Miniprotein binders against Peptidase M20 domain-containing protein C757.05c. Designs and how they scored, part 40

Target 1, 375 residues: Peptidase M20 domain-containing protein C757.05c, of Schizosaccharomyces pombe (o74916)
Amino acid sequence: GPLNFGYLSWGQHSILEQDSVQLISHQSLLPAGDNLISLHKSLVEIESLGGNEVNVSDFLKSYLESKGLTVELQRVSSNPTVRDNVYAYLGSQRNTKVVLTSHIDTVNPFLPYYIEGDKIHGRGSCDAKSSVAAQIFAMLELMSEGKVQEGDLSLLFVVGEEIDGIGMKTVANKLNADWEVAIFGEPTENKLGVGHKGNFRFDVYAHGKACHSGYPQEGFSAIEFLLRQCVKLMDTDLPKSKLLGPSTINIGTIEGGAAANILAAEAKAEVFIRVAEDIETIRDIAEDLFDTEHSEIKVIQYSPPQYLDYDIPGMDTVVLAYATDIPYLSDRKMKIYLFGPGSIREAHGPNEYVTFSQLFEGLNGYKRMVMYNLR
Below, E stands for the ipSAE of ESMFold2; O stands for the ipSAE of OpenDDE; V2 stands for 0.75 times the mean of E and O plus 0.25 times the DockQ between their complexes.

## First folded at step 21 (miniprotein)

Design t7 (from n03 with T15R; at its last look DockQ between E and O 0.80; V2 from the best seeds 0.69)
Fold by ESMFold2, look of step 21:
Structure t7 (fold): chain B 375 residues (1-375), chain A 89 residues (1-89)
Amino acid sequence: as target 1 above (375 residues)
Amino acid sequence: DEVEITVTYNGETYRYYFETPRKSIYFILILLRRIARRGAKEVIITVTSEDPEALERLAEEIKEALEKLGYKSVEITVEGNKVIIVAKE
């Protein structure tokens, strides 16, 4: 076949492979010009470690304007560095039915761009510049196909997701744009995220009165109190979620006491509850058991479960094990989806990559999700 | 056997699923205590289970808890695999 029909194909339903011997000579491993892969390369090669995103924001502004989009830079911070969110749409209608959104910062450290086999390596190649590139090309292709018009679709790229979430916080408070549907990009292996359990972590400090164990009436055992309350907690069934699975209780550590013949004056437990439903009642239980004259709690983490929309026919789903910027918009009346190329297992590690097929499948997934919601 | 519990008060409905009905009682009691502290004048609880002992046990314990919390009228209605408990001040 044609020289450009080599190991990889672009914009097709599936990867088409050709006889390598006939097609490799004189061709780039990547197609020339402006395409999904070249945009992804440009994004990954621009260092955007959290706190230092200005170069990728400026690149996106220029790139998106060159495609005929109206682009707003939203200043998030100028100290110690300039940090801008990027909001893009057709024409002058800032409110759109659907927004595609991803973060443009990456975790530390920077990893250089390179291709090995079917893998595109580099910091941010998966999380989340794969989603950024796929979302942009989803919009560009839908525009070219005549399937989206002014008011239908926008792009929102935010800074700081991996550090402090300030980008999406600033959107929530100050962008003043309305959407009916938001599609967030994160590595979900191109499956619809259904949500994740909440996290309730707390420490319990129990207090007693030491005395010789032969005269227990002269004291109060902190260990005995703590053990009895922990058993009551463990014997309590917490609500399950049909979607997210069961709540779980873990008494991760327990300690106390000074010696076998002395009632314990102090005891401590570290408790971690994965919350499927109703974190408020679970906190009430913890307070009833542990916020007493004999003990107190110190809340370390308190985050409710997150539920997402996943009503797109024919798409696989996944329960997520990681946090996102979604909670900053969760109180709005809109549908919220989570979907993106690549695996969380590779995303923050020393060998971050995304595959070519994951990128193209992600592109097609975003187009499908947008069209479903524009009906 | 699982149990489904819905709780309706002040125009809002909350739905809960538990895997172990005998172990769910403490959660339910704490929930009802919060509802009473919020001043709900009427509370409607529906318990759904294919386990008739779980239905009976939970219904009686919920009724007793509501009476202890100060609800003067607590009526239980059985409809197949469901028990509906209506508590009024």
Scores: ipSAE 0.698, ipTM 0.938, lowest interface PAE 0.7, mean pLDDT 88
Fold by OpenDDE base, look of step 21:
Structure t7 (fold): chain B 375 residues (1-375), chain A 89 residues (1-89)
Amino acid sequence: as target 1 above (375 residues)
Amino acid sequence: DEVEITVTYNGETYRYYFETPRKSIYFILILLRRIARRGAKEVIITVTSEDPEALERLAEEIKEALEKLGYKSVEITVEGNKVIIVAKE
């Protein structure tokens, strides 16, 4: 009789079990209790889109009070929503030698918290709730070590950095606290910012006359005018800073017209120049190009380039090309540092993240910076 | 080739660096308009570039701009890779 070779069915080892076990194992490694990672998680899990920061400010108040800090809520606005800056210090001394400051608002959209390997994802995980968490723990550790006393160190967390800087503007005008040193928390890859480029943001409105496209001499295209003026701007070599690098021009939006067979009666562009050098002349260029018979310019933001302190031995330095709340305090006679965990390249993106190592490095960085400036 | 431009007026000297000499002229013209509006009686401009064609072109365009702004005397001196332009009312 024929030998029936029984086909040994090689068991389909379900690939599904290995991937599920790796995801579960990393969540279990978060140390139980109140730590940097758990605070960062709590901050990131609270939605704090610009204009809706109330839940994170209330959380921070309660959290910092539970740590024995005096906490002030500075009302920025009440309508349509409550928006509060958070200012925290030891005892009754509102003036401190050093302030650690960052923003608690985030850009749109909200992104949920999750962990992928060594990466912590979520909106604000990098920009800037990583800095907020690391600054808080820097203060708490230095307090526990007996290295900071009343009047040495404070925390300032502001709203609306991502929108219009209304939080820090309210600090500058109304908080009535003085500092010798301010350390701003933004994603700098844990390097000291030597400076950042200025901001010149403006809207252009071009006005034309509609007509049939077959008879263009009977009209004036707002779109054609706007495009030609934008090309002139983009073809202009702006002066390069030896420290900050080149100025950069972004035409971020363009809109206008009604149809392909009609000359556009109206057109608009939104322009953003990152200014390395001479913002006054750059503004004069924009006015020469766009304040005309056929167009008007609306300045949205005007802030010169900033030069920062970076005199801390053994810390790496970096040039930054983005805006901060620093200009609102720059008129003060104080040292200004810019430092924080994460990369600005991952900020505002759909996959925004900070690594565990970057968070701990950030914490240690802030401690080092505080201790250097308290000497 | 990087271009260095210095502008001296009212006892102050400003230094600018440009990556493209041919594209820097519009910035310079706008700057000079502001300087003239501020009543600068003397303007000294130096242009340094390793591109001799760009250097000559920039010097001519700057001279014409200063003349149009009402400066009566505009003198150009060439010193190797450097041009010095002195404008007086």
Scores: ipSAE 0.621, ipTM 0.912, lowest interface PAE 0.6, mean pLDDT 90
ESMFold2 (binder alone), look of step 21: mean pLDDT 84; pTM 0.842

## First folded at step 22 (miniprotein)

Design u1n (from t1 with V3I I5L V7I; at its last look DockQ between E and O 0.78; V2 from the best seeds 0.72)
Fold by OpenDDE base, look of step 22:
Structure u1n (fold): chain B 375 residues (1-375), chain A 89 residues (1-89)
Amino acid sequence: as target 1 above (375 residues)
Amino acid sequence: DEIELTITYNGETYTYYFENPRKSIYFILILLRRIARRGAKEVIITVTSEDPEALERLAEEIKEALEKLGYKSVEITVEGNKVIIVAKE
């Protein structure tokens, strides 16, 4: 008789793991103790990669409103996602003597919050949610001390600093608020920035003709062209600033071609020059090298070097090799300071951190800077 | 060896500092092209360096560049560790 092999029908238990992403209701994210460390934790735990800042801006709005501030969301973009700057002040006076400002976006990838000894780790723990948290608490403490009134101090948190500065560009063009002093929050090791290098960022597209690599005379390698032009750029001594130091060139990305046995028809590089001096001539160099019959240049960022205010007695100073959103407000007749907890050397790294002491020193620094400029 | 380059044209003076004279020439050439396009009738360049060979070479390259840009008179004067180049249309 035929052996009826009973096919055991393995029941498709569709475990619909409803990953109910429990939208942790905004109310449950406030730790029981409302302090600088708890606010910083809340900010760092919210993912806010450039272009995805909506959750942190919404959190900040709710948090600052709970503190009795007037909060405006300035719409920067709505597509593909909502991106809002956060502007907060006391009462109805949108113009304030001092603004504390920083960015709420972070670089990729997201890194989870954790504590290791005196170090607070996570993406944005240093750059720049440390500054954001310290600036907020500086305002809150000064308010509680009766040292800040309506029209004295505001908070401005912007999106997209790490990308293209679209947040601060939108402030510059559309916010219609005036300040006498702006204090920018970036990792400066709690020192006053005396200045920072400019940004010249551009993409290069090289075009060639594919052929078999055994007959290179029948084609033109876009990769070879791009490499030779990049070497010529890297071998150019750019002028140094006595204050800001040397200009630096980074070929950040390189891509192109199809295979080892084919001449590349296309190649691309992404270039970032930190400009110490004469950004106009550096641009002319990039155009001379890369705006050719075989290549095109696309400027992504063009911001000259900045000189900053550092006139606060008893605060240390530092020269910064990176640029900020400051250039977008430089046409305004105001004092501009750059100050914040943490080190830029730890920023963007896989082990990004700020220390507890740096956060509290940052808080006290901002309070000092505000009070110096309100006198 | 750090070099100081000073350029005077159209009543303005600009000072640049370079670490490598041999690698600075391309920047200088691009700058000079812009200056010439702005219609500078007179360009005064001073280069200061403790390397006399680098100074001489850079002065010659700058002279040749100015001549190619259409300056009819290009005079070089050497004063110790300083070279002065005066270009006129």
Scores: ipSAE 0.693, ipTM 0.938, lowest interface PAE 0.5, mean pLDDT 90
Fold by ESMFold2, look of step 22:
Structure u1n (fold): chain B 375 residues (1-375), chain A 89 residues (1-89)
Amino acid sequence: as target 1 above (375 residues)
Amino acid sequence: DEIELTITYNGETYTYYFENPRKSIYFILILLRRIARRGAKEVIITVTSEDPEALERLAEEIKEALEKLGYKSVEITVEGNKVIIVAKE
């Protein structure tokens, strides 16, 4: 009902006691009708913390159908909760040249919607409901302008990006729709993402033979072995990428031993490498150093760097330091872009927001990217 | 001190950039070991740098590595700010 609208969280009933001219202009700035700002408000007001996306999916189905689109809900899971991806297109042609895609889940905790100056606050207001709203209105405006027809453009909104990527995994395995171009929405400050580094995380377990430290010839120090191998790793210059920047090596934890007077029988390190180039050779290095008679390696994460398309003339670019759902589609033969309103630095924090100008610039950016790829 | 390294074998070319040529040898050795295990009969390596001492030192280390991997003919030619290394079984 009317009492459940988010604008009631704005504050006091008595604000109407103020100057009539100021009050009228203040209320006329509130989202109203069916526009980019009102859609964004509706999306942000619907809690969709990861795992609890059903209400935003149902909203999107109804909204997009009301705009004349064919909408499919793709069931991702039913237990413990219903979680549906949303796929929308014109007419009956499910395969389109271009797809605009964003996630509809948000990180914890929920933050209420409110406007302060030019800032629109709320959980997901930037990441990634700003992209969702802008992508929808890019499609709607292009339809209204007669620039998009059946087979040209679709919308794909997925669950679970912030936690496990299950939504896009299900798309990759089961949606059975084909695209030539995908435009992913994430906060990129309205710049084309050029890519992100890969992640190689592994644990090393070193094994020695305990003995009293006064008789070291009777044992083998796991700590000494592990330290020497870790130094060799850290002293190795790994490739850089002109687009993504340098690879980095972090020995995040190191531990071992029982006491100062005993050679260490066991030691462990946890290693995280941000990979700019050639994860295969980097893995060979890790195995050469740590998969030995004195140690073994356990791979925790192994994802190559991702390079994106950024070939749209005149658009600024940015290197990204965060993960996306893109890897789940990266083996398809297609162009892949990343672009969206706002900054990741505002996202995920306690004061998440996007500005009105960022939203409208994002809308225009999506229209530009779609038209470039339909030419 | 940036180094550009290209390596061509089996009809494919790969390009690498390193910031510290003195610390890049281990990566390059491991890469060459994999290439040799894949049975490459000819390997062509071009190293480009504005640091002539780094070029000379790296070329010598790459040549030594290739010889240890079993390449019988390893020839180095210098062309401006580039060194071209051709290894044949």
Scores: ipSAE 0.704, ipTM 0.938, lowest interface PAE 0.7, mean pLDDT 88
ESMFold2 (binder alone), look of step 22: mean pLDDT 82; pTM 0.809

Design u2n (from t1 with I5F; at its last look DockQ between E and O 0.79; V2 from the best seeds 0.73)
Fold by ESMFold2, look of step 22:
Structure u2n (fold): chain B 375 residues (1-375), chain A 89 residues (1-89)
Amino acid sequence: as target 1 above (375 residues)
Amino acid sequence: DEVEFTVTYNGETYTYYFENPRKSIYFILILLRRIARRGAKEVIITVTSEDPEALERLAEEIKEALEKLGYKSVEITVEGNKVIIVAKE
């Protein structure tokens, strides 16, 4: 308002001057009333670090009810804090054809909301409150346009994605709602996520028999055995995925032995395979090479590749390098999409932001994806 | 020099892509061992490659592996840039 003229050369401790300078510079761009930008601001300003989501859940319940939606809070935990998932839909039909879903927790630490040029800063402004806000407004706009009715579309916002996934685990086990299509919100630069490679990590422990190196026939070198088997693994071409790219093999560490003049009695390697296809055969290879009379394997990680739906015409795609809550619902018979505003590169950093255009493009993208799947 | 490898057994078909045909045989042999362990009575394999020497080597190694796994009839048909291998108990 009338206080937007600047005293910028005077004092830096005035909250009115700091807030007024930001408001003045962008006042003509800030819409009045309830809109996508104001909802996003409200969400980002509510601290919802993992484990402390109660205030954002309560805000969402009130907000969505004020828009005429039926809202269920699903209690995930009461101790040490109340943590509720938020499930919202029209009328009384809890099962819907499409669900728009994202998470409402953020990583540490909290970062305050502010606007700088075309960037909206704050913890969660990108990951994932941009998706939350865009998904809500996609539903609200489709409702006002008469394009969705009871049974078509629901909203599901979960706690704990950034730490342990207990929100979506609780949905999978106890919400008792069914969907034909789930559209997950995460920062994908407004591109359809096509999937991510699997992870197979294991440790190998090789065993030999020590002896003086001048008489090697009297022993068995754990190091030589382990090296030869690792070379055989590295010399094996593993399947590639036309969608996800090649599998990769990394021998991350290798160690063993006591001294140069002693055959090694023990050796160890840590192996990490990024799996494009057929993790089961890759495990069989690892067992053939390393689960022998001279060694054994300890499996540390074993997760198959994840493929997603990306059949929306004209939308760009991306291969993902990060984990999501999607696996907790992957056993269900349904289409699963991943899409959202902003870049993962900005998402967990000290300068997290999303741009105005990314947020509006995300809104339009969600509307397009919903309408495609309701046809 | 990509290799496309398909295998059909028990009514299902599985397709694999390899970047290096000369280094793909170990994966294929381990896969075939698992298929045989599951009791497949007929295995149909198609290998497609633009590298004719790699195609020939893969076909012969696959045939030898299938015979060692107990398939009594293993027939190879060459059709341009692909080889079809049919193994029966």
Scores: ipSAE 0.715, ipTM 0.941, lowest interface PAE 0.6, mean pLDDT 88
Fold by OpenDDE base, look of step 22:
Structure u2n (fold): chain B 375 residues (1-375), chain A 89 residues (1-89)
Amino acid sequence: as target 1 above (375 residues)
Amino acid sequence: DEVEFTVTYNGETYTYYFENPRKSIYFILILLRRIARRGAKEVIITVTSEDPEALERLAEEIKEALEKLGYKSVEITVEGNKVIIVAKE
């Protein structure tokens, strides 16, 4: 008789472990010690990818109000999510001599907070929640020392720096606060930025005619056209600034076509030029190359190079190859400084970090800068 | 070899620095097209380079560009490592 091998039905244990993401209620996130490190931790642990800054702005409002500051939420957008800039000051004086400002959004992806030796890791640990935390503590310490009064110092934290600058654009157009000095917080290795390159970002769309690759005369390759124009751009020597260094061209993306045996009907590239000098002529070059019968250009960002204030004795200086929200306030007659803990080389990376020492040096740097400009 | 390029038109002088004179010509041509469109009746260009062959070639290409843009008088003067180009309508 046939041996009935009883198929042992492995029971489908549906481990529906509902990982109840315990929404850690806002109250439990404050470690027992309220200090620079604990604030920085709280900021980094809150996910705030560009367009999803609501949790960090709400945290900052509550935190700064608990410190006795007046806090305004400036609505930037409500769709698809609430996006608020945070403006904080003492008492009722919205105009202050100095503003400490940084961004509270981060690039994708979110990275969890952890400590490795002297390094504090996590998305935004360096760019720019280190600056945010250090700026806050600079204000709080100066207040406790009696060195800052009503009308001397404010804090401004903006959304969407990493995307399109919509936060600072909203400040420029609608906040109606005046400052004599703005100190921007970005990773500068705790050095004063002497300037930064401009941004010229644009998309190129090339159009062709598909045909069989064995009969290329019957079509026009959008890819071939795009590649030749991109090579011509990359082979153009752009003028360098003696202060800011060379302009740099990045063809960041390239896509198009359907198959190896077909001429591409469509192609696209995303281009980013870090502009050292003459953004108008660089734009005219891009238009000459890419606004054609076979292509169109879409400008995504247009921001000229910036020259900054760096007149603070005994602080080191640096040239920065990245742009900031500074251009959106450039029409204002104020001093503009750029300073913050951490390195831009670690920013946006998979191992983004700031050191404990850099955070404390950043704090002391901001205090020094504020006191120099209040004298 | 670094090239210093200056252009004076409409009472303003602009200075540019290039690392490769042979690759700078396209930028210069685009700049000159804009200058001409702004109705500059006189354009004074100075190019300084330690590469005499690159300097000569760049001067010729600039001259041809200015002539194509409608400047009827284009004079080139060479002073050592410096070329001066004066274009007039």
Scores: ipSAE 0.696, ipTM 0.939, lowest interface PAE 0.5, mean pLDDT 90
ESMFold2 (binder alone), look of step 22: mean pLDDT 84; pTM 0.833

Design u3n (from t1 with Y14R; at its last look DockQ between E and O 0.80; V2 from the best seeds 0.73)
Fold by OpenDDE base, look of step 22:
Structure u3n (fold): chain B 375 residues (1-375), chain A 89 residues (1-89)
Amino acid sequence: as target 1 above (375 residues)
Amino acid sequence: DEVEITVTYNGETRTYYFENPRKSIYFILILLRRIARRGAKEVIITVTSEDPEALERLAEEIKEALEKLGYKSVEITVEGNKVIIVAKE
């Protein structure tokens, strides 16, 4: 009799026992009123996924105007949605010595705001609404202390950093404001960035001919071609920077084919190279490998590595493996700093958080940086 | 072993650092191809490595690449842990 191999029904043990982490409603510990924590909460609670930043930009406009700032909304796009950068300053002087800048968009998915002990969770709680909130309060406190006047300090919050940098590109091309110093807000663990790697992001499309897998000579596998070219790329030692470390290659996605018994007619990969050195030659490598009879390359992002200012005494420094909106302003003769609360390692994750201490340290960091550059 | 490669052409000098000499050759070949397309009449490449075998192999591969790119004279000079390659059109 046929051996009935009993399909062991792997029981769906839904081990998603939602351990009811008692959300200790530390709601009672938030100081009553308008403060850094309440502003950060308000920002994080507003969904601002890339391309849908309108609610946070409108909130920021209203909030900053309520603080006595002049606020400009710079229209980046209007279709399908309104996307506005927020530029704020004292009085009528649009040119300021220092600008505090960060992005107000976030990656997918949205994650709700909650507090767990000393951690503030939510999408953008770390990247980069912590920087936004801390930069705002740095300006507000310095104003209240009489340490900044009209023409000293401005705020610039941009859209679409996480996508294509369209917000900062629009600043670069159209805002028509000058600064001597720009302080970019990103999760740096409250350390000064000495530099960051460049971004070379590209998509590869491979084309083949489908046939029955028993007769592979009658076709050409797009998947096999793509895999072999990706292996050649991954096996290429790219030059390292002494300052920025190694270049890194990520084959982030791979897709293609129809079935195991058919040669793949089509395949695609999404590739991201974090560039430490010589982005031009790295691009030429990608073109040599992937611009072929059987494939095409689509460049999504091309941004060289950046070197930053870090000349502030008594602040720690860090090398960053990610890129920012900084390259879009690099042609300007200004000092550029990169600093912010939280860790990039927690950014984009399912448990993204910033701590209360990091947020306050970030605030104090920005105040220090502003005052150092105003002297 | 880290390899340092310095490339001089058209009055510009660039220095590259590689962690794996054997896997660096493709980058170097692509770089040289670009240099040749830019009409560099003279290319000077200095390879520095504490691995003599890696140094020799890189020098040979670079020489062959330059010859294939149309450089008529390719001279190699060995100076301790350095190899100097001078290619002329």
Scores: ipSAE 0.685, ipTM 0.935, lowest interface PAE 0.5, mean pLDDT 90
Fold by ESMFold2, look of step 22:
Structure u3n (fold): chain B 375 residues (1-375), chain A 89 residues (1-89)
Amino acid sequence: as target 1 above (375 residues)
Amino acid sequence: DEVEITVTYNGETRTYYFENPRKSIYFILILLRRIARRGAKEVIITVTSEDPEALERLAEEIKEALEKLGYKSVEITVEGNKVIIVAKE
């Protein structure tokens, strides 16, 4: 039988027993066996700073195989380090109706695992190893309850989300697995993400002809040209989304010229537009203003806004201010959800944590979302 | 929203919301240029605004732009706080 205190040694998971121990003593919350909390601890304690994910990938392969899953490691890169995505499913049917997915890399720096009160601290404890652990246990519990079988559900854990997105890019191009529904894990405070704005980032290089400022007819000022075009951009109202809010324009840097008495031969601006609607027309505007005989444009980032599915009854929703790997799968005909434990406000900072209740609520949320989509 | 603009062509309908009608015209002109480049034979634009002066100015600028883009027939119908602009090749 389950104990009132201490670690449980005779089972996979007991939410009630863990909650009872939590209320009495936090030191007794450390699991003795294999359960949601012990898996989360194992994941957080394995350093997986971006570019250095191999140890977590290898851990997940062994762990998931021990649970009876078929596991594929998808090689993303080998140099300077080995980086593998992890894809897991029941039996031999690689295509599943639903995939639960999140990332296994974390931002810098590493922070050690520890528990303080109701908070589980550590780098990645919230973003996104809480989602990884909750998704895994959602699948394991549904399997144990006889509610999922071969072809229903898979797990996909990718590298590099926080730095270069190469993990999900490689999935999109080379994994060759099909799904009808994808449930992405990120910190949403256990609410359904309704979408996020797109990102359009570009540099402008303006070119002029230097001359003494007392004889401006003999030259052409790159700075004056760039300023006029930037003002026209800033004076353009861009569409808003009732769901996502307004588009915004930021001229982040501007520079040019050599000296006060010389017309500027060169000028540069760095522009970042948060896109609520119609990135294609916004790009046309940028090209009309800046792809001219006096300037050129270099696109750095071009990611359309994302609208997500949020049709699960009774679940709260949220608009997200951060981007995810979702755009790499946006071309597919599928439903896409975003949901996970914890707050983005606590992620990436020096005091990252997730609470016990957030983690268990996340587990239950994933089970609900999977069952809704399998019905 | 200070202005709502619905654009319909070739069976596609899209609705845009702008906060500032005076500053939204450049976006609309660039959009219409692309629609014309794609060979749309008929374009229907509905402009909805509670500001009558902004409604009239925006409608006039859209009509002028469509005529410059080569649409031979551009008719405006006013219906309360809405203006419907139908452009045909």
Scores: ipSAE 0.723, ipTM 0.943, lowest interface PAE 0.6, mean pLDDT 88
ESMFold2 (binder alone), look of step 22: mean pLDDT 84; pTM 0.840

